# VH-VL binders against Prefoldin subunit 4 (PFD4), part 1

All scores and structures are predictions.

Target 1, 129 residues: Prefoldin subunit 4 (PFD4), of Arabidopsis thaliana (Mouse-ear cress) (q9m4b5)
Amino acid sequence: MQQQGSKSGSEMEVTWEDQQNINIFSRLNNRVHDLDDDIKSAKEKCENLEDAGNELILADEEMVRFQIGEVFAHVPRDDVETKIEEMKEATCKSLEKLEQEKESIVTQMAALKKVLYAKFKDSINLEED
Below, numbering starts at 1 at the first letter of every chain, in headers, positions and changes, except where a header shows other numbers; antibody chains aren't numbered by Kabat.
ipSAE, averaged over its two directions, is called F for ESMFold2-Fast, E for ESMFold2 and O for OpenDDE. V2 adds 0.75 times the mean of E and O to 0.25 times the DockQ between the complexes of E and O.
[cut] stands for letters that were removed.
The coordinates of atoms that the task and the answers printed are left out; those that the model quotes come from them. Centres of patches stay.

## First folded at step 4 (VH-VL)

Design a1 (from d6 with heavy chain Y103F; framework fv_dupilumab)
Fold by ESMFold2-Fast, scan of step 4:
Structure a1 (fold): chain C 129 residues (1-129), chain A 123 residues (1-123), chain B 112 residues (1-112)
Amino acid sequence: as target 1 above (129 residues)
Amino acid sequence: EVQLVESGGGLEQPGGSLRLSCAGSGFTFSRYGMTWVRQAPGKGLEWVSSISYSGSNTYYADSVKGRFTISRDNSKNTLYLQMNSLRAEDTAVYYCARGPLRFFDWLSYFDYWGQGTTVTVSS
Amino acid sequence: DIVMTQSPLSLPVTPGEPASISCRSSQSLLYSNGYNYLDWYLQKSGQSPQLLIYLGSNRASGVPDRFSGSGSGTDFTLKISRVEAEDVGFYYCMQGTHLPLTFGQGTKLEIK
């Protein structure tokens, strides 16, 4: 129902390069969305591992009941504590890398927005979900 | 307040499939182990499957192993049970239930239960 | 698998009287950490199960003190000191000592 040209804006064309930049922005936006989910998951995993560590500190048994696979294992407290600490460190490193990647992508998206808005102004709406 | 709401039940033929969902609210869903328990008409409770807080560990009753898959999406606060190769004996009300906030003993008891969703497998 | 056996299966009781339900396991539920992984659940007509007692003797939040759990090893008892009309329903014990998790067959508590 609308004429495409009248709504695209004056003295501007969507070039192949512009379409590539829009596509890149869309891919980056999707990646940021995935990263937000991964970051939230990693933070919650860190919190659960912190709670597990605190539970072990408060326990007075040398052996703890731990669910491994399809069995309940009776495992030395120190071994479980070491494993929890290793998982916590791994999760924290993973979280740091995810946050670093997000910051890099957000910076790149900002640069792409600057380029696209300079050319198209209000004639383009980039996804920000 | 803690709430668990199941959905996805219905009538299906033997050999068919259904996917159950359980939506959690009022608590930090991603920190709790979750469980499915079923109850056949006029019968008692039967444990079906459980999943750890992260989804890394899953457990199944022998009667459903290889046919059912438990999973979760912590970003949506939702627990799932994918039911394949349905049999008449799978006819039951399916309840989701929450384990205690314990890393090591998350299968020790269930403090909150949903209202249940009915699955009927009949020709 | 651990078999859980409840007795009686039907328990008619007069309001105000005490009631007692037994749960017996085919193997000891006492784990090496000192816990008996036995829980009691109540399912009222048309409702979902609700936790009454966990780990042998601990009352769940909001459960009246007229409910108590006792026992160790293979023999467990749920006691209601003074039965009220709202206590009608099916009572189930569950063991969490070993996988798979198993429930008793249930006890129907009815008002006479």
Scores: ipSAE 0.015, ipTM 0.609, lowest interface PAE 6.9, mean pLDDT 85

Design a16 (from d6 with light chain S32E L99Y; framework fv_dupilumab)
Fold by ESMFold2-Fast, scan of step 4:
Structure a16 (fold): chain C 129 residues (1-129), chain A 123 residues (1-123), chain B 112 residues (1-112)
Amino acid sequence: as target 1 above (129 residues)
Amino acid sequence: EVQLVESGGGLEQPGGSLRLSCAGSGFTFSRYGMTWVRQAPGKGLEWVSSISYSGSNTYYADSVKGRFTISRDNSKNTLYLQMNSLRAEDTAVYYCARGPLRYFDWLSYFDYWGQGTTVTVSS
Amino acid sequence: DIVMTQSPLSLPVTPGEPASISCRSSQSLLYENGYNYLDWYLQKSGQSPQLLIYLGSNRASGVPDRFSGSGSGTDFTLKISRVEAEDVGFYYCMQGTHYPLTFGQGTKLEIK
């Protein structure tokens, strides 16, 4: 069991419900830290895919041309574009979901803080490290 | 709620420089690509430059490439356009627009526009 | 560069009547993901451009139902079912598929 603000409630009675709210806050806070790491990784991947796709599109070429020894090969640009766009769509949409989840959790934490601070006031300190 | 406010326009001589700014508010600035679009007096819209949400990637119209530099400061919610070696044909109203290069709105659309700032290049 | 061509360039309309603007691209704007990267913007006199339609057929927030976009590939149409006085201004199509981003030359919609 983890208890944030171990001295909270020394001047007021800590109920079972209060303890549950503190525990929920702790779990949500831990999830926010996990989400921050995931969001950072997703942002970097989304940006890299955006850069790759934009660089490809900047060339007004229907076929991607490249030299293999003394032979020139042509690969459909749309095939590469589609793959990059699919990966970007998946990654950037995942990023949005992670950010929405964080917003939801932050809102829940704010509500829990309001309830706990209304009851305990200066007797509790909920840190969002 | 979303607002874009341009500033920095003015009168300049050919060969001079101007720096345009666009302050964004009412949205998370760092999540969106940003663009400059210009309109010469009595003419249509012309795309000038775009920048990705992180600032890592920039794009320019051939007419301004090498002379203009787009940049952004996400900590200040501000977009910039540094305009060097100005020419008479750069005379236009310059609009700041949100987009494209948004997370999954890939090379898509400009959903909000600023009021514009006027640049006049004349001797 | 992808060239965007609008027709007509001038469109006088009686209030209450329908209006239609064509936009043609020199290359297909349809990606394999099924999206057409074509948008429509309206610029009223003395005002900034505003988004009307994005990705071919989607109405922007706050845009009345009388506006609709259709088409695919290289041929696109913006329709106004019943023109109102507030609809006067310049209409522009724009392609977002390839850099440089390019606009059509604009269509002036005016009341007869």
Scores: ipSAE 0.000, ipTM 0.514, lowest interface PAE 14.5, mean pLDDT 80

Design a17 (from d6 with light chain H98D L99W; framework fv_dupilumab)
Fold by ESMFold2-Fast, scan of step 4:
Structure a17 (fold): chain C 129 residues (1-129), chain A 123 residues (1-123), chain B 112 residues (1-112)
Amino acid sequence: as target 1 above (129 residues)
Amino acid sequence: EVQLVESGGGLEQPGGSLRLSCAGSGFTFSRYGMTWVRQAPGKGLEWVSSISYSGSNTYYADSVKGRFTISRDNSKNTLYLQMNSLRAEDTAVYYCARGPLRYFDWLSYFDYWGQGTTVTVSS
Amino acid sequence: DIVMTQSPLSLPVTPGEPASISCRSSQSLLYSNGYNYLDWYLQKSGQSPQLLIYLGSNRASGVPDRFSGSGSGTDFTLKISRVEAEDVGFYYCMQGTDWPLTFGQGTKLEIK
């Protein structure tokens, strides 16, 4: 039978798989935001510890004041150097782990964007941050 | 004293491969990020690639990405650059440089440089 | 990529006179931590580059105090208060703020 007229709408359908991909992207985007804050904090801490270590190299004193919790102690210079080095190593190991996690997540987000934009094009906007 | 000694340069045809090495001494190699910088004949300095102190993070110039691989062996105090699919425009002196600092991989400056090794790509 | 532009590219100087080299970046090099990730290197003829100034204004070990770095954000200057014969060579600025790391095109300092 002959029909007259035209279809007026889009037949694009959001599948369960598409919704899961959108949900994953949203979770990863939130995690990247949290990671950026953590990375910034870790970088500032590493830099402060590096500065403290460099400052100590210029000091003429064999004993330095070092704050442990709520109290100050007068400790040998070598002990403070060791403590600063240990704190730097711990913080920088943490920083590298956070940076690796961010790289992994950004790569995953790029892959998800490619899949979703291939299907939905202009009908979806995946905002970051 | 801090020393960086490059080796592995030479003449190669386009499409060939070379592996550069940089041996570090006089410092704790495993605590520093390391970098390769090149200089074409009569031209300025061009950053090629950097690697973090642990080897976990690597960075590449777009011109070499997918062709060059930076790596390190901290047990041998040695930095490497594997150069594949060589092009005439890769002809340069390749310098090994110490940096960025271990604790601040994003804090970039190069305090010591090697003597350089020459790579020539021609037919 | 951050583009680094040096001026002048050729700098003939009379010995004992001051010299000044400008470096301009296409984006700010002032990071949220308060540092300008701008370094200066000198390459003498037939030699490897050597660090002169790091993080904008800090002199590297062994560098004479007649060398100084200044500036912030996008405009930086390397100054030599009194040029000596051994200062001849190419001077390069470099930004370390973001990947890829980029150098200026170089300034040739030569004696008149």
Scores: ipSAE 0.000, ipTM 0.522, lowest interface PAE 15.2, mean pLDDT 81

Design a18 (from d6 with light chain R59L L99R; framework fv_dupilumab)
Fold by ESMFold2-Fast, scan of step 4:
Order: sequence, then structure tokens, then C-alpha cells
Structure a18 (fold): chain C 129 residues (1-129), chain A 123 residues (1-123), chain B 112 residues (1-112)
Amino acid sequence: as target 1 above (129 residues)
Amino acid sequence: EVQLVESGGGLEQPGGSLRLSCAGSGFTFSRYGMTWVRQAPGKGLEWVSSISYSGSNTYYADSVKGRFTISRDNSKNTLYLQMNSLRAEDTAVYYCARGPLRYFDWLSYFDYWGQGTTVTVSS
Amino acid sequence: DIVMTQSPLSLPVTPGEPASISCRSSQSLLYSNGYNYLDWYLQKSGQSPQLLIYLGSNLASGVPDRFSGSGSGTDFTLKISRVEAEDVGFYYCMQGTHRPLTFGQGTKLEIK
């Protein structure tokens, strides 16, 4: 009735390996949702920093009113420019890594889905929330 | 919103029986494996039993094997734990938890937990 | 049965400071597919456990990024980069590589 922890080659038999693959798919699916939230947040921050940098380039004063989100400050232009550039580099590189991780996970999920559906067909439903 | 609501706990004498229920809502119950985890007063977590999404496969901790029976009714979105031959050592809060998405695996993590239902076994 | 040993059992921390909890297994949790089936749960006072980390290092949905998990084989660590008052409670590791599923004995994180 229950799986025995050994590998089997029968198509309709649920092996321990099959159960692990289903479990891995579930865990990867949860990670993708977390990544989607992180990617969205990182994209918004990267865009905001790009916009702030562009506004700073057009400023003619030595002291500028700086805004990210709803926060305002009056600081030396050179200091703000350096800070924005550093933050943008860090955030945009982080975004690239998150996107690479998602691509890797999505590819792995697609491979697992093919394997599981080929073996179990309609007897299994792998939902991507 | 995923919710799991346990019921059926209470006071029972040694050798008695209780049946716990866990009602799931906010998700497609029939696609997930389900698990019971208990916690004795002032102590840590202990896995009790798990059931596959279809109900075909069941697993038990050695301490409850032969005494407890896990089952489910997917038409009612409800998980059950029939507890027979109760012992003082079974006194605990019993939590219902959702296992991996859509298929039971004894190697699982629990992404959602119910509020728990208290079982007290005392003379 | 796989024995999961947590250290420390009691962890007083000052808010804003980092915290670290160790979890050691009596046998390797590294499966042939390259994954460690180790999860971390938090149980706040009067509440049900909640998932923090799964497969050793993956952050669960809705969990703040100040939490992180690391390790492989038999030695695992949960880290909190900056402890907040809401983080108080019992932390449990759980292994899923071997049957039966087993939990660590728990670590109580409390504010100094």
C-alpha cells in the first residue's frame, strides 16, 4: 500500500523517487511565488533609483531635495549622486540574480512536470498558484 | 485564504476514544496531503500521522501505530484522526497541517497549520 | 529514528542584534537529488507553528528576509540578521529525509 523507499520501473506504481519529485515541485513552486514578490519589489526600487538619478542629473543646485518613495531630504548633490549610484548597482545586480534563480527554478519545474505527467497523466494535478 | 480548523478534542479516560476533525477551506483540499502533529504541555512538536491526497497511503508514528487511524473525506474537505486506546502520554494539543502541494510524501513540509485542539487523557 | 539536536535551547537576544540557532542531525539529510530535507518552524506564544525555511535555505512565502537558513548534511543553521520583538518564540528544525519525520527539541528565543 505504502511506498517502500525503493525505486520501481512500473508506470502506475508510485515510487519513492516519484514522491520526492512531487515534493520538490511543490517546494520550488512556493519559492517561485516568493521570488515573484522579491522581483517585483526589486524592479520597483531599481526603477525609482533610476528616476532619482535622472532627476539629480538635471538639478542645478549644490543642495538638492531628494525623494525615494515618500521620504524627502536636503543633502549635498554629490553625496546623493554617489549614494544613488551605489544603491542602483547593488539593487539592479540583485534583481538580475533573482531573475536568474527564477529562470532556473521554472526550467526545473517544467522538467519535473513533464516527467510526472508522462507517468501519471490525469491521475496527478500539479497546480502553479 | 487558507484555513484549517480543528475540533473534537476533550477530556477522556485511559483506554477511551476520541475522534478529531480538521476542516479545510480556501484551497482545493483533495489536492494536498495532510498531517497531524501534536505538542504535549510544555514540550516540543511530535509528528503523529500523515495521509496522501487521495487517502490511499497513511503513515504513523510508532507510538500511535495500531491505536490511531488517520482518514479523510474529500467531499467534505475534512481530515480525521480516530484515537483509540488512549494513554496519558497522548495528552497534547493536536495540530492539523497541510503537507506538500497536491501529493503526499512522507518527506514533507507544513505550510499551513490549524489552531489546534486539546486532548487530555486523565482518570 | 533520526535525532535532531538544537543548540542553544535558550537564546536571549537584544532587539536589533543578530541571532543564530544550530540544528544537528544524527545522520546526513542530504538526499541523492542534492537536497537537504530540513525545515525551520517558529511557534509564537499561544500560536500555531509557522513555516520559516524549507529545503535548508529557501525562505517561505511571507517570511521577512532577515531570516536565512544554511547548512548541508548534518549541520544546519538558522540566522536572524536583526532580531525584532515579534520574533520571540520557539524555533524548531524538522527533518524530512528519513522516516519517521522528526523535530528538534526547540530553541526559545527571548528578549533580554
Scores: ipSAE 0.000, ipTM 0.488, lowest interface PAE 24.8, mean pLDDT 80

Design a19 (from d6 with heavy chain N57R, light chain R59L; framework fv_dupilumab)
Fold by ESMFold2-Fast, scan of step 4:
Structure a19 (fold): chain C 129 residues (1-129), chain A 123 residues (1-123), chain B 112 residues (1-112)
Amino acid sequence: as target 1 above (129 residues)
Amino acid sequence: EVQLVESGGGLEQPGGSLRLSCAGSGFTFSRYGMTWVRQAPGKGLEWVSSISYSGSRTYYADSVKGRFTISRDNSKNTLYLQMNSLRAEDTAVYYCARGPLRYFDWLSYFDYWGQGTTVTVSS
Amino acid sequence: DIVMTQSPLSLPVTPGEPASISCRSSQSLLYSNGYNYLDWYLQKSGQSPQLLIYLGSNLASGVPDRFSGSGSGTDFTLKISRVEAEDVGFYYCMQGTHLPLTFGQGTKLEIK
């Protein structure tokens, strides 16, 4: 869990709604950290599946052309290739959803920063890491 | 025998539309990525667009992005290129081509090509 | 975009002599999986292109063994050990390592 930042003075009046906005920003900031980890993992998985699929296809085709001749039908690894493509599609759709969620949250955080900075100006620091 | 047969070419005015088709036979169409490549009169080869074997991924040359749409119907063994907002520079012979068995587009090298269909864009 | 540069643009050869075509890329074609995604195509007059060589050096099905490909990274060569009359046409290299896919400008091989 991340801190939202610190106030410049404890005497500054903070309303209930201000505290709610600060709490919301903190929750969103924590969610962004989680999303960044998920996005990084999804990107790595997409790349790994792409590389694995490419290596599998290239090895299979070279075996046919180099040793067996022109036979492309009934390749033993067709089902594995199909599964890799399905997994890649699922992972890439998941990645897109995660990226869309992050964009929405970042937009919300920006709006909250404007509201809080308008009232407290430099007296409040909101952490974005 | 693997065959690819293009159709749908013709003469159009700038701003017009055409839909090209490419019918595959002699192989399991649904297992191959497909590509459109064009060749302007007296010029070299230019990549236009590619589609994965499942249709889940599509790629376009910048010159056609937003105007052309590649698609496929695996139940009909047919590849399509919907061409909108045609320009004089789109005048070319359009070839469809098959990649070997693969799931990712830029690995596609093209082992079989159709005969081509001619698109002419002029007033 | 990756620029593919072929030389020579015109290659007159005597039947039976060897021929060589160069293809250079503006960026490395060596992918993270260890392959160079460079293909060679032949287009005979009035015909569709046909695949000759894929992944830098692999001979395509039905292509005579007098054709060979070599090279890595940014410098690639197509060689014909003994040119025959049927080899006349335009030769194109193509890179598939980076999108968009790009072709060389073509080399016209013709008989002297």
Scores: ipSAE 0.000, ipTM 0.515, lowest interface PAE 13.3, mean pLDDT 79

Design a2 (from d6 with heavy chain Y103W W106Y; framework fv_dupilumab)
Fold by ESMFold2-Fast, scan of step 4:
Structure a2 (fold): chain C 129 residues (1-129), chain A 123 residues (1-123), chain B 112 residues (1-112)
Amino acid sequence: as target 1 above (129 residues)
Amino acid sequence: EVQLVESGGGLEQPGGSLRLSCAGSGFTFSRYGMTWVRQAPGKGLEWVSSISYSGSNTYYADSVKGRFTISRDNSKNTLYLQMNSLRAEDTAVYYCARGPLRWFDYLSYFDYWGQGTTVTVSS
Amino acid sequence: DIVMTQSPLSLPVTPGEPASISCRSSQSLLYSNGYNYLDWYLQKSGQSPQLLIYLGSNRASGVPDRFSGSGSGTDFTLKISRVEAEDVGFYYCMQGTHLPLTFGQGTKLEIK
């Protein structure tokens, strides 16, 4: 004959597949934390380059003193402005790619969370912090 | 408001090591080049080392090249000076100072300075 | 290395009188962009240095207009039009035109 489970609890068991999904969620969550650090760094660099470009415009100098290694170089403003724009484009595109990767991972985590919470509800806690 | 707070000074023997820290607050630390300047007891100011806003470029006075390493952690708003192979001549108050908001010319002047931390090297 | 020489080394002044400090460099501080990379700092007793003048003649934020900087090339002057008691301390010039950055030996301004 068959035995009845506990009548006082849900008696839900974690299957091997459920454990794999939890492990995948954990790995994705760790990657999101790493991406948040990378995004913060890239965003700061992008903002710094924007500020540098704006300050260069306001400086109103035809030639700008620029530090290259241990030497001060006297560089045409237009050349410095072009280099800032080039670096800004590269850095801001890098930031966009990192943000797109994070969005993809967050979407995957949401799908896994929906599956796991549908089965376990409040008996499981998936931390995103 | 803008503040710079140094720490890590102390007494050390010749040949020893010390690590100085400078914590910045009240401004966006990651946008500014930073500098260490020292002052021996009863003497004037001496430039020690400077670092760009990103940490990619570093500069040193000849007297400390190969012994001191300047670095920064922008995520912690903190500037560092690792001092190795200390000499009696390194005895001084060490100040950290902030360069202008100019990524391309951060060595032109220093608008804010910390309170200083004392390093004493004696046998 | 550029050597920075200040004079006088000691400057006793009566409150309300003007004061003048000279700073001379062993090499021109005038850069090709037309700027002199010469700054002045004040260090009051027991305190850290504070910026007074940058790039030859520009007053730093919060610095009273009684302080002024002038000069070009190798000869620079810091002037205080009317000395106040709180102006006491050591004054240092610094050059930023060439590495390494170098300071003058300092001038002690004191009240008579």
Scores: ipSAE 0.007, ipTM 0.576, lowest interface PAE 9.4, mean pLDDT 84

Design a21 (from d6 with heavy chain S56Y, light chain Y31H; framework fv_dupilumab)
Fold by ESMFold2-Fast, scan of step 4:
Structure a21 (fold): chain C 129 residues (1-129), chain A 123 residues (1-123), chain B 112 residues (1-112)
Amino acid sequence: as target 1 above (129 residues)
Amino acid sequence: EVQLVESGGGLEQPGGSLRLSCAGSGFTFSRYGMTWVRQAPGKGLEWVSSISYSGYNTYYADSVKGRFTISRDNSKNTLYLQMNSLRAEDTAVYYCARGPLRYFDWLSYFDYWGQGTTVTVSS
Amino acid sequence: DIVMTQSPLSLPVTPGEPASISCRSSQSLLHSNGYNYLDWYLQKSGQSPQLLIYLGSNRASGVPDRFSGSGSGTDFTLKISRVEAEDVGFYYCMQGTHLPLTFGQGTKLEIK
């Protein structure tokens, strides 16, 4: 029996370009993971600064107890209020930029996923997170 | 609801090192300042170290400054105390404690305490 | 450092009678914001400390109203209007006005 043979499914060729696309997807997925951590941190910071601002509004003392370096210090309320407002604005702007970057990367990942799945289908699993 | 669980205590020789952990649950760990307080056998309470909600601000008792390092990993809801150059006088039960949910006054009082972990330093 | 001195160090009381513990600081604990950064903690035998009173006179969640804190500046008092058996333990005051944070030496409340 010269023609006796076991048949298995065909294996698709993985080209250099395919491997590069897989590597890029992996790199982008890692960046999204980092961005999610940064976004979560920025949101928590925004919430804490908002709470700090509310505490200052409810307090009517002229000097605020503030931690500076290794000691407690007394800082004028107006100075602390200005600093909190500046930090909140900066954090909100930073959060917006992080969210925009994530949207861009997610769009890129979707495009790469579409190309790779068109060729490999269920022969490849692209993990997110 | 709120729970703090310490671990990492044990027996060590003078000059040795230990790393304590405090796992928080039942609250948003990342929003609270945290503190370590110790109690030597048969003695009173002694403040050791404190850390702000973000980890940016740290404070130490003079007796441990330069030897102990307080840190936290908010992603794991865990507080740490790295203890180097241990001395016999470091022998104590180490308690993890939570400050109030206040931005400027997170060191004003401690509303919840863990069960403690025992550190013994002897030759 | 601010030194916190408690008196008495040992306080035997008959159940149902009042008890009073004093805490004195070497420097004023009254901050310009109007708060006295003075707290009271109870440590029952074999247990962790628990918060009783914070910022001079505020009762912590779950603490019975028979406990009260008073005082300002350098002299503070913790009062128990009617002592119960479960109140036995060591009472500590703590100051948070200045670093380092410091505790009193403790007062042991005992049932006669």
Scores: ipSAE 0.013, ipTM 0.604, lowest interface PAE 8.1, mean pLDDT 85

Design a28 (from d6 with heavy chain S50Y L101T; framework fv_dupilumab)
Fold by ESMFold2-Fast, scan of step 4:
Structure a28 (fold): chain C 129 residues (1-129), chain A 123 residues (1-123), chain B 112 residues (1-112)
Amino acid sequence: as target 1 above (129 residues)
Amino acid sequence: EVQLVESGGGLEQPGGSLRLSCAGSGFTFSRYGMTWVRQAPGKGLEWVSYISYSGSNTYYADSVKGRFTISRDNSKNTLYLQMNSLRAEDTAVYYCARGPTRYFDWLSYFDYWGQGTTVTVSS
Amino acid sequence: DIVMTQSPLSLPVTPGEPASISCRSSQSLLYSNGYNYLDWYLQKSGQSPQLLIYLGSNRASGVPDRFSGSGSGTDFTLKISRVEAEDVGFYYCMQGTHLPLTFGQGTKLEIK
């Protein structure tokens, strides 16, 4: 690793590399916030589909009322079960991928914090909120 | 679909000025860093300048520093390159490219590129 | 500035055969965060460049899995496991670890 264009003096100077690391940390932190919103949404969706599927198992009716967005329809129970299972599988797989992405980013942020805090100590504040 | 469209190229004499534009559509422009890369006739790619998603951070190749200014207007989804004190060696096709997203501030990952606009500097 | 050296500069390949392009940097691209800021781009004749690989080994969206990137520090490789006709063009590596961003000279991949 080389420092590019800046001298390290008795005062801690922010090098191009340091500025890049700070910028990367900031961008990753913003991505984590967006991922948290997406993960929360996907979790709620997955949970709601699980609950809907469980409720259908307890129903003895051939036809059920199914809501797709703002539209309601009366459809055969088996068709609704198939649709719920399909949607649940897709949504839960998406949730797993979002959670894996977040873990990867959090790990990268932790590594960047170690590098930046080792050099700047109290002179730098990295916000994670 | 994501599109980047460059404009503003043309013929200019040494010492003249040109302003290039790059219009983005099909994505949230304000979330992406943007770059200009040029290619002289029959030559390879040469990085020119980069601007962060907010416009707060800019970087330049030494060959253009002090002569070119990169800027953006997120309300118009448009990237600009103001080129002053043009030299013959500035003759090239100029490409704009998006990336990285505001979530990843790497100076890499330029995933979509415009068609290019031709700048010719000759007397 | 970091000099990026590609080899070969000309790569004639029979369709269906593998191809390999080397990219070497004059100094390490391994950043303090553990990443190599090394991208690969393809420019087909008369077209704009397109991203193939980023951060050394990550395949860009829509890029076929026959493309792979590897390497660390100063030595990087782009491999195509089975060359297809649509792969012809100029391949460029680019480093973003140190300013200014610099590209290799380009490798022309042609069908023989």
Scores: ipSAE 0.000, ipTM 0.497, lowest interface PAE 21.9, mean pLDDT 81

Design a3 (from d6 with heavy chain F104W W106Y; framework fv_dupilumab)
Fold by ESMFold2-Fast, scan of step 4:
Structure a3 (fold): chain C 129 residues (1-129), chain A 123 residues (1-123), chain B 112 residues (1-112)
Amino acid sequence: as target 1 above (129 residues)
Amino acid sequence: EVQLVESGGGLEQPGGSLRLSCAGSGFTFSRYGMTWVRQAPGKGLEWVSSISYSGSNTYYADSVKGRFTISRDNSKNTLYLQMNSLRAEDTAVYYCARGPLRYWDYLSYFDYWGQGTTVTVSS
Amino acid sequence: DIVMTQSPLSLPVTPGEPASISCRSSQSLLYSNGYNYLDWYLQKSGQSPQLLIYLGSNRASGVPDRFSGSGSGTDFTLKISRVEAEDVGFYYCMQGTHLPLTFGQGTKLEIK
């Protein structure tokens, strides 16, 4: 009987569209790794700022010792409070957006993986790590 | 359901020691700062001590500074107050309270309180 | 220390009537972030304190809408639009802006 679009053998054609989907998956996978690093860093920084902010609320000292990462300083409380508020706005809020971006990308990758595996099955290996 | 249960209260003589515990359940204990507030018989509320969520920062009322030590064990969901050199003036019901909360959430209040444990310091 | 002064000290109210409690601080409670760290707590007879209002005007979870908080800086008010028998107890304001954390002396709300 007739073969419905199949050529010969067990080898499947890789179309232009297939190649684009493979390329998109690769780019998204690389972005997820970058996002994982960014999320981890932002989460740690946000947690450190949270702890520092709690400290300021209860500590009624004009000069406070302040640490972010490896840096220690003795700084006027008003300056530290302002800096924590600024950094909180920048880091803690951006963390939410980074997490939302990762969720979107992971969903896209899952969809692409289903499409590619449905066609190629054992002939393709989409590595996430 | 958030619960805080205090224990360790009792009768002690002046100069003695007591260790209070507060067991938290129904929430992620390690996320929250914790506080001890006391109330002498027939009197109002008095802040005693607070500890940050990580345990790295501790704060004390002047009346207890140098005598009391606040600490926590996040692996056991438990807050402690070590009370040394007890005075008659330390006689009170001691409440465990959840808070202060996270600064970036703009939360600095006590949203849940335990039932209290009674400390009596007398001869 | 920031001194918190409540008035009145005793407040007898007929059920269904409104009630208001004043809380004044010796220093401003307004933080640079725009928040007043002023809370209201209710302690019913034989019970532990419970949170009513936080950050000046926000009702805590489960608190009826007949309770409201207002004010800024040094002058704060807790209002009960229609007092019910279950509202009896001691009301305390507390400041969390500066150490040491300090409470008002308490207001006893009683039903006439």
Scores: ipSAE 0.000, ipTM 0.512, lowest interface PAE 18.4, mean pLDDT 81

